# Designs tried in a protein design chat: miniprotein binders against p81326. Part 145

Target 1, 226 residues: p81326
Amino acid sequence: MLHFGGFIMEINHISKILEKEREEYIRNKVEEYLKQGFSKDDAVNKANQSWRTYIGHRIQDVIYNLLKKFLKDSGLKVTTDKALNNRNLPEELDKVKRLIAINYGEYLFLPDADVIVYKVENNDIKIIAIISVKNSFRERRFETTYWKLKLKESPVTSHIKVFLATPDKDNEISYKCPNGKPKKMRIILEYELDGIYFLKEDFEETEKAKHFGKIVEDIIEISKKL
Key: E = the ipSAE of ESMFold2; O = the ipSAE of OpenDDE; V2 = 0.75 times the mean of E and O plus 0.25 times the DockQ between their complexes.

## First folded at step 16 (miniprotein)

Design W75 (at its last look DockQ between E and O 0.72; V2 from the best seeds 0.69)
Fold by ESMFold2, look of step 16:
Order: C-alpha cells, then sequence, then structure tokens
Structure W75 (fold): chain B 226 residues (1-226), chain A 83 residues (1-83)
C-alpha cells in the first residue's frame, strides 16, 4: 500500500498543473468559434465552457489511470463509463455494465459513473464503488446524489459505494459552515454520498470528506468486507 | 523564495510527465511513457539538489519518494515491453 505522501497524493496539485494550459486553450477555442460564425461574446462563453469540459476529462483520465495503477496489486479492476458504452464489449465489461445499470421500464441507463471499481472472485463480478468526477457545481449540483438514491432502490446495487471526486477550486463545497452558516450543497452531498474526495489541500476534513489520496485505502478496505 | 518557486516548478513539471506516462502506458505506448519518466527523473534530481541546498527535510523526503515512484514506474513498463 501507499505511504503518507507519494505520487498518489500529488493529484492534489492537478488544478495548478492544468491551469497553466488555460490561456492558450482559450485563445485557440475562441478563434475556432469565431471562424464558425459566433459573436465574440458567444465565442468566449463557449470557449470557457469548453475549457471546463476539457479539464474535467483530463482530471477523469488521471484519476482512472492512478486508480488502475494503485489498485491492481490488491486484485481490483477499474473501468470507465466511456469504456462501458462501446458497442462490442468483452464479456467481463458487459457484466460490469449490467451490474450498475438502472431500470426505467423499457430502458436501462448507467448512473453517473465516470470511474468504476470492481473485483472478480470465483467467476463472479462484484461492483465496489463508482466515482463521479466533478470540476464545478454551478450546474448539476446534486446529480451524484440522485444516482446514489437510485442505486439504493435495488438489492442488486444497494451495496455500491458512490464517491465524489473534485478539485473544488472555487470552494463551493469545501467547508460545512463557512462564517457560521451551513453550506447546503456540502451538507447534502456529504450526508447522501459515501464519500467526498478532494483533489486539493485546503478543505474541511471529516469522516466522509477526505484527501483524494485516501481513496485507495478506503476502496481496498471496502472490498475486503464484500 | 526564488529557490522554493523553482523547486515547485520542477515538481509540477515532473508530476505532469508522470501522469502523461500513465496515460501513454494505458494506450500501450511504452517507449514514449519511459521517455517521459526519464525526463521526470532528471527534473526530480535537479529539485532534490536544490532542496538539499535549502536543508528542507520535508521537501527532500517528498522528492525522494517521487524519485522512487518514477523509477518503479520505469521498471514496471520495461517489463511490459519485454512481454
Amino acid sequence: as target 1 above (226 residues)
Amino acid sequence: SEEEKKIEELLLKAIKLMFEALQLAEKGDYEEAIKKLEEAVKLLEEALKIAKELGNEELIKRVEQLLKDVKEMIEEIKEKLEE
């Protein structure tokens, strides 16, 4: 297992690392949107939205690769919702997909499950956790809690831990009671989810709100109970 | 201080290279991943030299652990190349 410190803990600096690319990215995207005929104001707004999507995908990819690296020696496997949406799935991933799908009558949908951790024992697959990666809470503030509640409705999925991973650069959920007033979004997310893992140093730590580096140890402990 | 800012710059560059190497290894681009990691080693060795000159024990331990991590990553990827 990991020591206190080390490569896994350096994910806390991911926002600083990626922010250095922002200025060039925005300039290039504004130029691209202007060529498509958007006004300057629209091009700037679209470029900023594009940047948020871009760093979200970059952070998700980093999280996926870190978890894959650090969980493999414990017999745990990692996949993504992108991989599960491929048309021609290997049998193992097809089973993973079926084990997290939520039934809406004639339709089956995957929850917000950017990263999925599972294990294979005696030809059976057990889903351990899903991790939703959120860069910002300006929109879709409680999407992850909705999926947790839906997973709890079935005995097949009720054991699945639902985690939120976020840099929370703007401190939207970093503290429970800033200035003595409860922060509704932080309180509800912490109450409903199984854990919130921050990709930064400065936040209010609780039993459910931790540094992201702790997620590996937590997942391994959960997997031993299943 | 200027020295502390230089160390942080070196560390962030090295960490970015380590993340990029993981992504490359996932795609099967093992030689490119090793190249990134070897570059990260050079940056971390420079950072370690400066940290030792400052006598910053916490920073020295952090950089030494990262050097150990990156070297282990190189060894692991080299094994995949020879499979």
Scores: ipSAE 0.661, ipTM 0.873, lowest interface PAE 1.3, mean pLDDT 88
Fold by OpenDDE base, look of step 16:
Structure W75 (fold): chain B 226 residues (1-226), chain A 83 residues (1-83)
Amino acid sequence: as target 1 above (226 residues)
Amino acid sequence: SEEEKKIEELLLKAIKLMFEALQLAEKGDYEEAIKKLEEAVKLLEEALKIAKELGNEELIKRVEQLLKDVKEMIEEIKEKLEE
């Protein structure tokens, strides 16, 4: 049983907790945009868009901090793509950045990597996993799948596991065949990715679709094989 | 019931504080993290009292587990402050 196992399970409530802030957030943003000269309708639309971005970042931060804490004792390290977006990186992070880069011929680009898990052995960096965090699937539904496929194309990156973590608030991928109808997005994401981890209880569990509470153990197990 | 709603409210507040404390601790803001966790303990103790009064064994177990976790988190952070 994971140390602080009760606390990890309470991640199921993160969406509800954050949604309590929505009304105040929207009100303040609408006021801000009105002062900037936007119409009421435009201000509301912009505020809603801002909220979606904001809540996404908040959930990502929670996941990052949880993974950082719970993987620390295993000797695993955690970083983010944001931390890698610097001209002057420490040597360790510079190596991490290079080891997740995707080759496009004349150019190297980084995949979307909300959370990156790696280990240091004898001054060598080994990338273990990339976790993409999605609050909703309104935009870029298969972007994580694209990056997984691109990472598989190189022997340098082919071993990197790619996971999706989501509360799936709108039940877009929680079930494979609700009412006998296949959910294309769930089926494709589960097939192409190494795992989907839900920040909720009401989902169809499979070998690859699990509760978020299992992600730490899964990552540790993968790290032992690398 | 009103009591169950109160317990849920207390739990959500406590959980929020625990997540915030985790973020603070990971940034090295240990003192502020401890303050939030101590507040969470107070909320959880209140929730536990109500849960016991209701005789809801499931809620009692859930709150007791969270209390254990939050106290362990406090001790871990205190150890870091002493280093």
Scores: ipSAE 0.704, ipTM 0.872, lowest interface PAE 0.7, mean pLDDT 93
ESMFold2 (binder alone), look of step 16: mean pLDDT 88; pTM 0.866

Design W76 (at its last look DockQ between E and O 0.80; V2 from the best seeds 0.00; counts 0 for: pae E 2.0 > 1.5)
Fold by OpenDDE base, look of step 16:
Structure W76 (fold): chain B 226 residues (1-226), chain A 83 residues (1-83)
Amino acid sequence: as target 1 above (226 residues)
Amino acid sequence: SEEEKKIEELLLKAIKLMWEALQLAEKGDYEEAIKKLEEAVKLLEEALKIAKELGNEELIKRVEQLLKDVKEMIEEIKEKLEE
């Protein structure tokens, strides 16, 4: 049983908890945009867009903190792409940054990596997993898949597991064939990625599609094989 | 029931505080983290009282598990403060 096993299971309520803040957030943002000279309709639209970004970051932060906490005792470290976007990085993070970089010939670029899990052994860094956090799939539906495929192309990065974590509030990928019709997005994401972890109970479980509570154990097991 | 809704409200508030406490602890703000966790304990104790009054075994178990978790979190943070 995972230490704090009850708390990690309560991740199912993340969307409900954060949605309680929505009304106040939207009201304040609408007021802000009106003061900036936007029309009422534009202010509302901008506020809604801002909320989507905001709630996405909040979910990512929760996941980051949980993973950092639960993986610490196993000697695993956690960072983010945001932390790597610095000109002056500590040596350890600079190495992490280089070990996840994708080669485009004349250029190296980083994949979208909301959470990066790595270990340090004998001063060597091994990247274990990248976790992409998605609140909704309205935009950039296959972006995580693209990065997985790009990472697979290099022997330097091919071992890195790529996971998706999502509450999937709108049930976009919770089921493979609801009403007998295949959900293209679920099928492709599950096929191409190393795993999908749901921050909810109402989903079709498979070998690769699991509850978020399993991600810690899975990452630890992967780390032992590297 | 109204009592079940009250329990759910208390649980959601407590869980939020626990998430915030983890974030604070990660940043090294251990004192404020403990304060939030202590507040969460109070909320969960109230929820447990109501759950016991209702005789809802599932809710009792859920709340007791969270209480265990939050108390363990407090202990871990206190250990860090003594270091």
Scores: ipSAE 0.555, ipTM 0.814, lowest interface PAE 0.9, mean pLDDT 92
Fold by ESMFold2, look of step 16:
Structure W76 (fold): chain B 226 residues (1-226), chain A 83 residues (1-83)
Amino acid sequence: as target 1 above (226 residues)
Amino acid sequence: SEEEKKIEELLLKAIKLMWEALQLAEKGDYEEAIKKLEEAVKLLEEALKIAKELGNEELIKRVEQLLKDVKEMIEEIKEKLEE
C-alpha cells in the first residue's frame, strides 16, 4: 500500500504559490539593477530572467525534498546533479555519478538529471530514475529525450527511467491535439520518455502523462521490478 | 467569495511553511522545522474554521487532509529530535 498525503498533491499548486512571490521578487530585482546603472527596460528584462532561474531552482528543491521524504521508507535514496558535481564525493555518490555518466571519448558528461533516484543492495547501486525539471520549452525542447536515447544505448543504463516534471504554465505540452491540431512537442516527449509529470491540475492525462503526485508510486513500482 | 480567497491564501501560506520545514528537517534543524509546522497548523485551523462556516465541503476535506499531514510531520520530526 502507498500512502498519498495531501501535502504531496499540493505540489500541483507550486506555480501559484511561487507566483505570489513574483511581484516582490521582480520589484526588488528591478531596484537592484537600476542601482547598478541599467536602464528601466534592461532592469525589467534582467529581473524577469532572474525570476525564471529562481523559480526553476525553487521547484527543483521542493521536488527533491518531497521525493527524499516519501521514498525513504521504501529503501530508495535521492540525490541531485548539483551534489554529483562536487569533486570530493563520498564513495556512494561517486558510484551513482559513474552509473549515469555518458562517455564521449576522453570526456565524461552527466545527462540532464536534476534529481536522481537510486537504491543500494548488497553494496550494489542501482539507478532507478532521473527526473528532469523544466519550466519552459522555449529552448532545448527535446534535451531530455536526447538523454533518454543515450541511456538506452547501453545495458548498464538502459533500465533507467527518464521522467520530465513541469508546471507547463503556458500549456506548451499539456494536450496532445489542442483544437484538433497535433502538438508535436507533447507527442514526441510522451513517446520517447518514460513519463511526464505535470505540476498543475489542467492537462490531458494518459498512461505516461500524469499528475506529479503519482510519481512516488510509479518509482516504487519500478524499483520492485529491479 | 472573499472568504474562499482568504482560505486559499491561508492554505498556500501553510503549504509553503511545510516545504520550508521539510528543507529544515533535511538539514537537521528540527526545532526550527517544528516551529514552521506549528505556524502552519495555526493557519490551517483558521482556514478550517472559515471553511466550516461556509459549508464548503471540498475546502473542508482539503484542509483536514493538510492538517493530518502537518501533524504527522510534527510527530515524525519530534521523534528524530529525541534521538
Scores: ipSAE 0.522, ipTM 0.806, lowest interface PAE 2.0, mean pLDDT 87
ESMFold2 (binder alone), look of step 16: mean pLDDT 88; pTM 0.858

Design W77 (at its last look DockQ between E and O 0.69; V2 from the best seeds 0.00; counts 0 for: pae E 5.3 > 1.5)
Fold by ESMFold2, look of step 16:
Structure W77 (fold): chain B 226 residues (1-226), chain A 83 residues (1-83)
Amino acid sequence: as target 1 above (226 residues)
Amino acid sequence: SEEEKKIEELLLKAIKLMFEALELAEKGDYEEAIKKLEEAVKLLEEALKIAKELGNEELIKRVEQLLKDVKEMIEELKEKLEE
């Protein structure tokens, strides 16, 4: 099982690969915003926000494509929140959408799940896991735990595993007790979620907090039990 | 050592090319994806040569697995391109 591929084992270097381009990206964006008439302070802030959005989308795309590639031969399928929001939805994806939807009275909303893993078995669709990809915890810190709690409220969705994937380059959740003080965000995320998968090497490993390179085998093992 | 740092640089470059190829393949740009993967093969072959000269068995296995993955991706994309 651990032999599915060296490529998946190397994904935890994605943030390092992308960070090599950060300074040039920021410089170019600052100049763009200055030309648009923003002040120096505003241009720098906007450039940094642009980078965080850019790198977050890049990491998400890589994760999606790798999971799609490496889960395919295990009979597991992968889709995205974006694909489920299309107007012209194939019947299979429409079923996936309805199986993860949360009821808010007269409204049905999808969790903010970046990647959804499911299987088709006996003409039935079973949702295995949703994976939230977070590059930063400065905003929307507990969005993923909110969706896990909502999914737990119904017996139809309570089996769905909710994972967080993150490079966590600012070490916001890498350790439970940095400097001897409990890190509330890490402790709550690990308690509430089914797993946290780090796209880096320097973090405190636990039964729920692992290298991203282990996510494929974990998903496959979970799918066998469902 | 300097050799190990060079191997890591070659690996990072090859991995970046593999990511780019995966993205291109999802867009249906199979010919361009194959070209990226062929570049990655050359970098991985250089890294493998250095790892063998260094005698680092862990690096050799790591690079060999990546090379296997890239070559499998190339074969898959060539099949799709010929359809």
Scores: ipSAE 0.185, ipTM 0.597, lowest interface PAE 5.3, mean pLDDT 84
Fold by OpenDDE base, look of step 16:
Structure W77 (fold): chain B 226 residues (1-226), chain A 83 residues (1-83)
Amino acid sequence: as target 1 above (226 residues)
Amino acid sequence: SEEEKKIEELLLKAIKLMFEALELAEKGDYEEAIKKLEEAVKLLEEALKIAKELGNEELIKRVEQLLKDVKEMIEELKEKLEE
């Protein structure tokens, strides 16, 4: 049993906790946009969009902090794509950045990498996993899959595991065939990715679809094979 | 029941504080993290009291596990402050 195993399981409540802040957040943002000269309807729409972005970042931050804490004792390190978006990086992070880059001929671009897990051995960096965090699948439904496929194309990056972490509040990918009808998104994401980790209990568990509480053990096991 | 709702409210507040404390700790703000965790302990102890009064064994176990985790986190952070 993971040290602090009770705490990690409580991630199931993160969406509910954050949702309690929504009303106040929306009210304040609407007021802000009205002061900027937007119409009431535009202000409400902008506030709702801002909330979606905000809650997504908050969930990502929680996941980042949990992984950073729980992987620390194993000697694994955690960073984010945001941390890599700097002109002046420490040598270690600069190496991380280069080791996840995707080749487009004349250009190198980074995949969407909300959380990056890596290890340092004898001053060499080994990338272990990239975790994409999605609160909803309204936009960019298969973007994580695209990046996984691109990473597989190079022997430099082909070993990197790509995971999706989501509360899936709207049950878009929680079940493969609800009511006998296949959910295309669930099936494709599960097939193409190395794993899907749910921040909830009500989902169809498979070999690749697991509760978020298992992600730490899975990452540690992968790290031992690299 | 009203008591179950109260327990849920207390748990959600405590869990929120735990996540906030985790963020603070990762930033190196150990003192503020400990303060939040100490507040979480108070909330969880209240929840545990109510859960015991209700005789809900599942809730008792859940709250006791959280209390254990929070107290361990506090001790770890105190050790870091001494370094």
Scores: ipSAE 0.723, ipTM 0.882, lowest interface PAE 0.7, mean pLDDT 93
ESMFold2 (binder alone), look of step 16: mean pLDDT 88; pTM 0.860

Design W78 (at its last look DockQ between E and O 0.01; V2 from the best seeds 0.00; counts 0 for: pae E 12.8 > 1.5, placed apart)
Fold by OpenDDE base, look of step 16:
Structure W78 (fold): chain B 226 residues (1-226), chain A 83 residues (1-83)
Amino acid sequence: as target 1 above (226 residues)
Amino acid sequence: SEEEKKIEELLLKAIKLMFEALELAEKGDYEEAIKKLEEAVKLLEEALKIAKELGNEELIKRVEQLLKDVKEMIEYIKEKLEE
């Protein structure tokens, strides 16, 4: 039984909670950019862009902390791509980094991996899942799908599950065929990815599209098969 | 109703504190995390009082579950402090 069983469901409110900070954040950033010599219009635009980045990171941090906590008792470990962007890594993280790397011939590159879940057994590391966190789909709509396909091309990484977690505030992928019209993005993401997890209640549930509250159980089940 | 809005406001504040506490705990700031959670308990207790006065069983259950969760979080962090 997951500790804090009701709390994970409250993630549905994270967007609302963070949005309460928006007005103050924007005001402060506009002031900052005006002091830097930008015009009022430019300052507002830059502030809005900064907010989008900020709120995205905040949601990612929340998800990271939740997963780290809820997976700990199962012996699973969690890290981030940011943590792997270091010249001097501990041996364990260096191995993790190498096990998610994608081969481009002369070069190895890392996929976008907001959250990485792995286990250590007998000093061997097994990568279980990568979770991409998206607040909105205005940019890089199929980036997560690209990385999933690239990971699938190698026997070293083909077993790694790739999940998308999103509040989908603008209902871009919450439904497959709203008003009888297929949503291309929802259909493709659901088809190509191993799962989509929503930080909200108002969405079309399928075998692969679930509430975020299910992600911990799903990851644990996957880990047992590896 | 105004009372329902008040409950929602209290819940959102408490939930925010719980998320912040998890972040603090992850950084090793256990004492500050506990302070946040203790504040969350106070907010949730107030919300529960109002919910009971309204007789809203759904809200009562939700608040009681959150109270259980926040107390479990406090216990978990306290265990970490003793380690």
Scores: ipSAE 0.575, ipTM 0.818, lowest interface PAE 1.0, mean pLDDT 92
Fold by ESMFold2, look of step 16:
Structure W78 (fold): chain B 226 residues (1-226), chain A 83 residues (1-83)
Amino acid sequence: as target 1 above (226 residues)
Amino acid sequence: SEEEKKIEELLLKAIKLMFEALELAEKGDYEEAIKKLEEAVKLLEEALKIAKELGNEELIKRVEQLLKDVKEMIEYIKEKLEE
């Protein structure tokens, strides 16, 4: 309980720290691009693009490390799409990669999964869940729902749960009907995905939309059914 | 197969149109949002036809659910346009 309380505190705390650092990051990046000879407008645009990439990777790393730490004692393992793209994959990770690959006719593609949770039993690997980490929904917002659709198309992958993890600082999906106006993105994501996990406290909780602190319990329960 | 690739392309286009329509509706551009959704309906109807030719019952149900969702979005936005 005490350590789980620390888990929730770490999640809420790190999201605030990263948001607090945004202005300094942007300023430093603008200076870098200006030194490279870009115009002011180009430098600002590039700095904002850089921030979106940076914050997404940082949140993904935090989520990976927290899940690895808190799922370890339940016999569950965690990896990332980056680890699966390495040239020299261990046999275990090569099997994970093959189990989540999407057959696209002549081509075999790895989903943009970000974080993958699996278990190993008697040399058999079962993929439990894929967690897509998104800081904002301005670009590539169809990505997670598309991969859920593709995974559902095959009996080999249809059991894989697809979760979205997000701080959602812009409140794009935090509430279904803020001020009486439906947020279609929240409604569609909650309908299409197996769960949405918020890295903050201020959101409308439902059966599928929860604080990220619940994800460990949910994953463990799902793994017991496999 | 070639048919499965075509369905995937149609679904991707339809989903993109759905999300563009949501952004338009949030800005109050209801007529343009409806036009985007009506285009998505046509793409999903084509995808449904191909899915039925393949006999993939799960994919048929998935496309039918998306089609239902888009039609419900159209009706909701039409109500907002008349307000």
Scores: ipSAE 0.000, ipTM 0.164, lowest interface PAE 12.8, mean pLDDT 78
ESMFold2 (binder alone), look of step 16: mean pLDDT 89; pTM 0.870

Design W79 (at its last look DockQ between E and O 0.82; V2 from the best seeds 0.72)
Fold by ESMFold2, look of step 16:
Structure W79 (fold): chain B 226 residues (1-226), chain A 83 residues (1-83)
Amino acid sequence: as target 1 above (226 residues)
Amino acid sequence: SEEEKKIEELLLKAIKLMFEALELAEKGDYEEAIKKLEEAVKLLEEALKIAKELGNEELIKRVEQMLKDVKEMIEEIKEKLEE
């Protein structure tokens, strides 16, 4: 198997790379909204919101493509929540969807699982991990931990590892005790989740808080124990 | 310095091209993916030249590894085209 020792770690520069697109993106979107009849202030606000959504999806796509490439030689497969919500779902993906769904009475819902890693073994599908990709923690700060707790409630899903992947540009969870004061969000996320993987170099590294480049080795090791 | 800024810009452009090529290859757009990677090789070769002029051994090693990775990606994608 080829490990891109430097290449996978280069994801630590994703925020710098995408930031260079921001000025042109915002300008084009403002012009688009102005032509639709929005005021200048509304167009700017909508363009900024569009940018946040855009970079979130761009980062998720990079993570998906990296994981798919680096896990394929280990017999591991990767899919996304977007793929699982398509109308004409192949049988394999329909099984993946059913294996992560959470029962709420007459309703079944998927946890927020941007990227899903699974394997096919002896005509059976086993879910290894789900990765939640968060660009910021301004909203839905603990949503990922909620889904981890729900998955732990059933013996069918309790084995599924729940990871968070984030550039954490604004250092909201990069350190446990910045300025000597406990950072509640970092501490709770690290305690409840199976791992936090940072898309940058500068953060407090622990057994659960690591550079994203380590995620492939971790997933492969977990899959061998199932 | 200006030289260090130039290397950083070259590396960021090359990394972006590598991510784009990976996405293109996933979609089956192999020829366009190869074009992106060949462009990345040119940027990395320029960065390597500047790194050698600076005498930065760790940067030289990093860029050489990136060049190796990109060339391996090109070979893998070319094999996909032959299938």
Scores: ipSAE 0.692, ipTM 0.878, lowest interface PAE 1.2, mean pLDDT 89
Fold by OpenDDE base, look of step 16:
Structure W79 (fold): chain B 226 residues (1-226), chain A 83 residues (1-83)
Amino acid sequence: as target 1 above (226 residues)
Amino acid sequence: SEEEKKIEELLLKAIKLMFEALELAEKGDYEEAIKKLEEAVKLLEEALKIAKELGNEELIKRVEQMLKDVKEMIEEIKEKLEE
């Protein structure tokens, strides 16, 4: 086990840490929306929606920073879809953007790619993996699967590994068959994706479902085969 | 126990600071990152003291590992500041 220290394991607490900020966040947002002229009920609903978006971004940022740090010594680089949403990209990022694009005939579109891992060899870019970060599965449950399938359709992108990282706070995909009943979402995601990485300890481990602490090693191993 | 709750609180605060420091370091804000990590060290040292008083070997090991990680992070960032 590459001794990435105990720090990466502390990601298990990220949801709890962020949840402590929720009450204050919601209060402040409700006040903001009330000042904008929304009703109390609308303000509360909007605040809760804002919180879901906020916490999702915060978890994504933590994952991005961890991967960037722990992959640096291996010579691997990390970027985000947000960084690619620019009209004026450096040459390297422009190449990355083009190498993850999906062909829809007259149009090229980017997959949802919260984190992108790539390497530079002899001025050539090789995309290694895309990591989708999901805090909850209330919306767009199979979106990551869609993008994986689309990437497989082209010889340009078929080699790109697609991973899901999640704390799965509500235990939607932590177990395959809790109480003898199959969890459709877990089974499909595990089947279609290259891996699921949990930011928690209480999950059913399989060949493809692992703790987030293993993602760095897995990515490095994949990079050596490309 | 109250002491165990206090340790958990200290650990969560320290972890938060470590993640914040990581973000700052990745942005090149090395001085601020070090300040966050130094604060984390203080919290972890307090947690370690309480854990030792309780005789909880598991908590002691966990906190000691975290302290090691934080100190390593500080040294890594200091090296970058010297470059």
Scores: ipSAE 0.680, ipTM 0.864, lowest interface PAE 0.8, mean pLDDT 92
ESMFold2 (binder alone), look of step 16: mean pLDDT 88; pTM 0.861

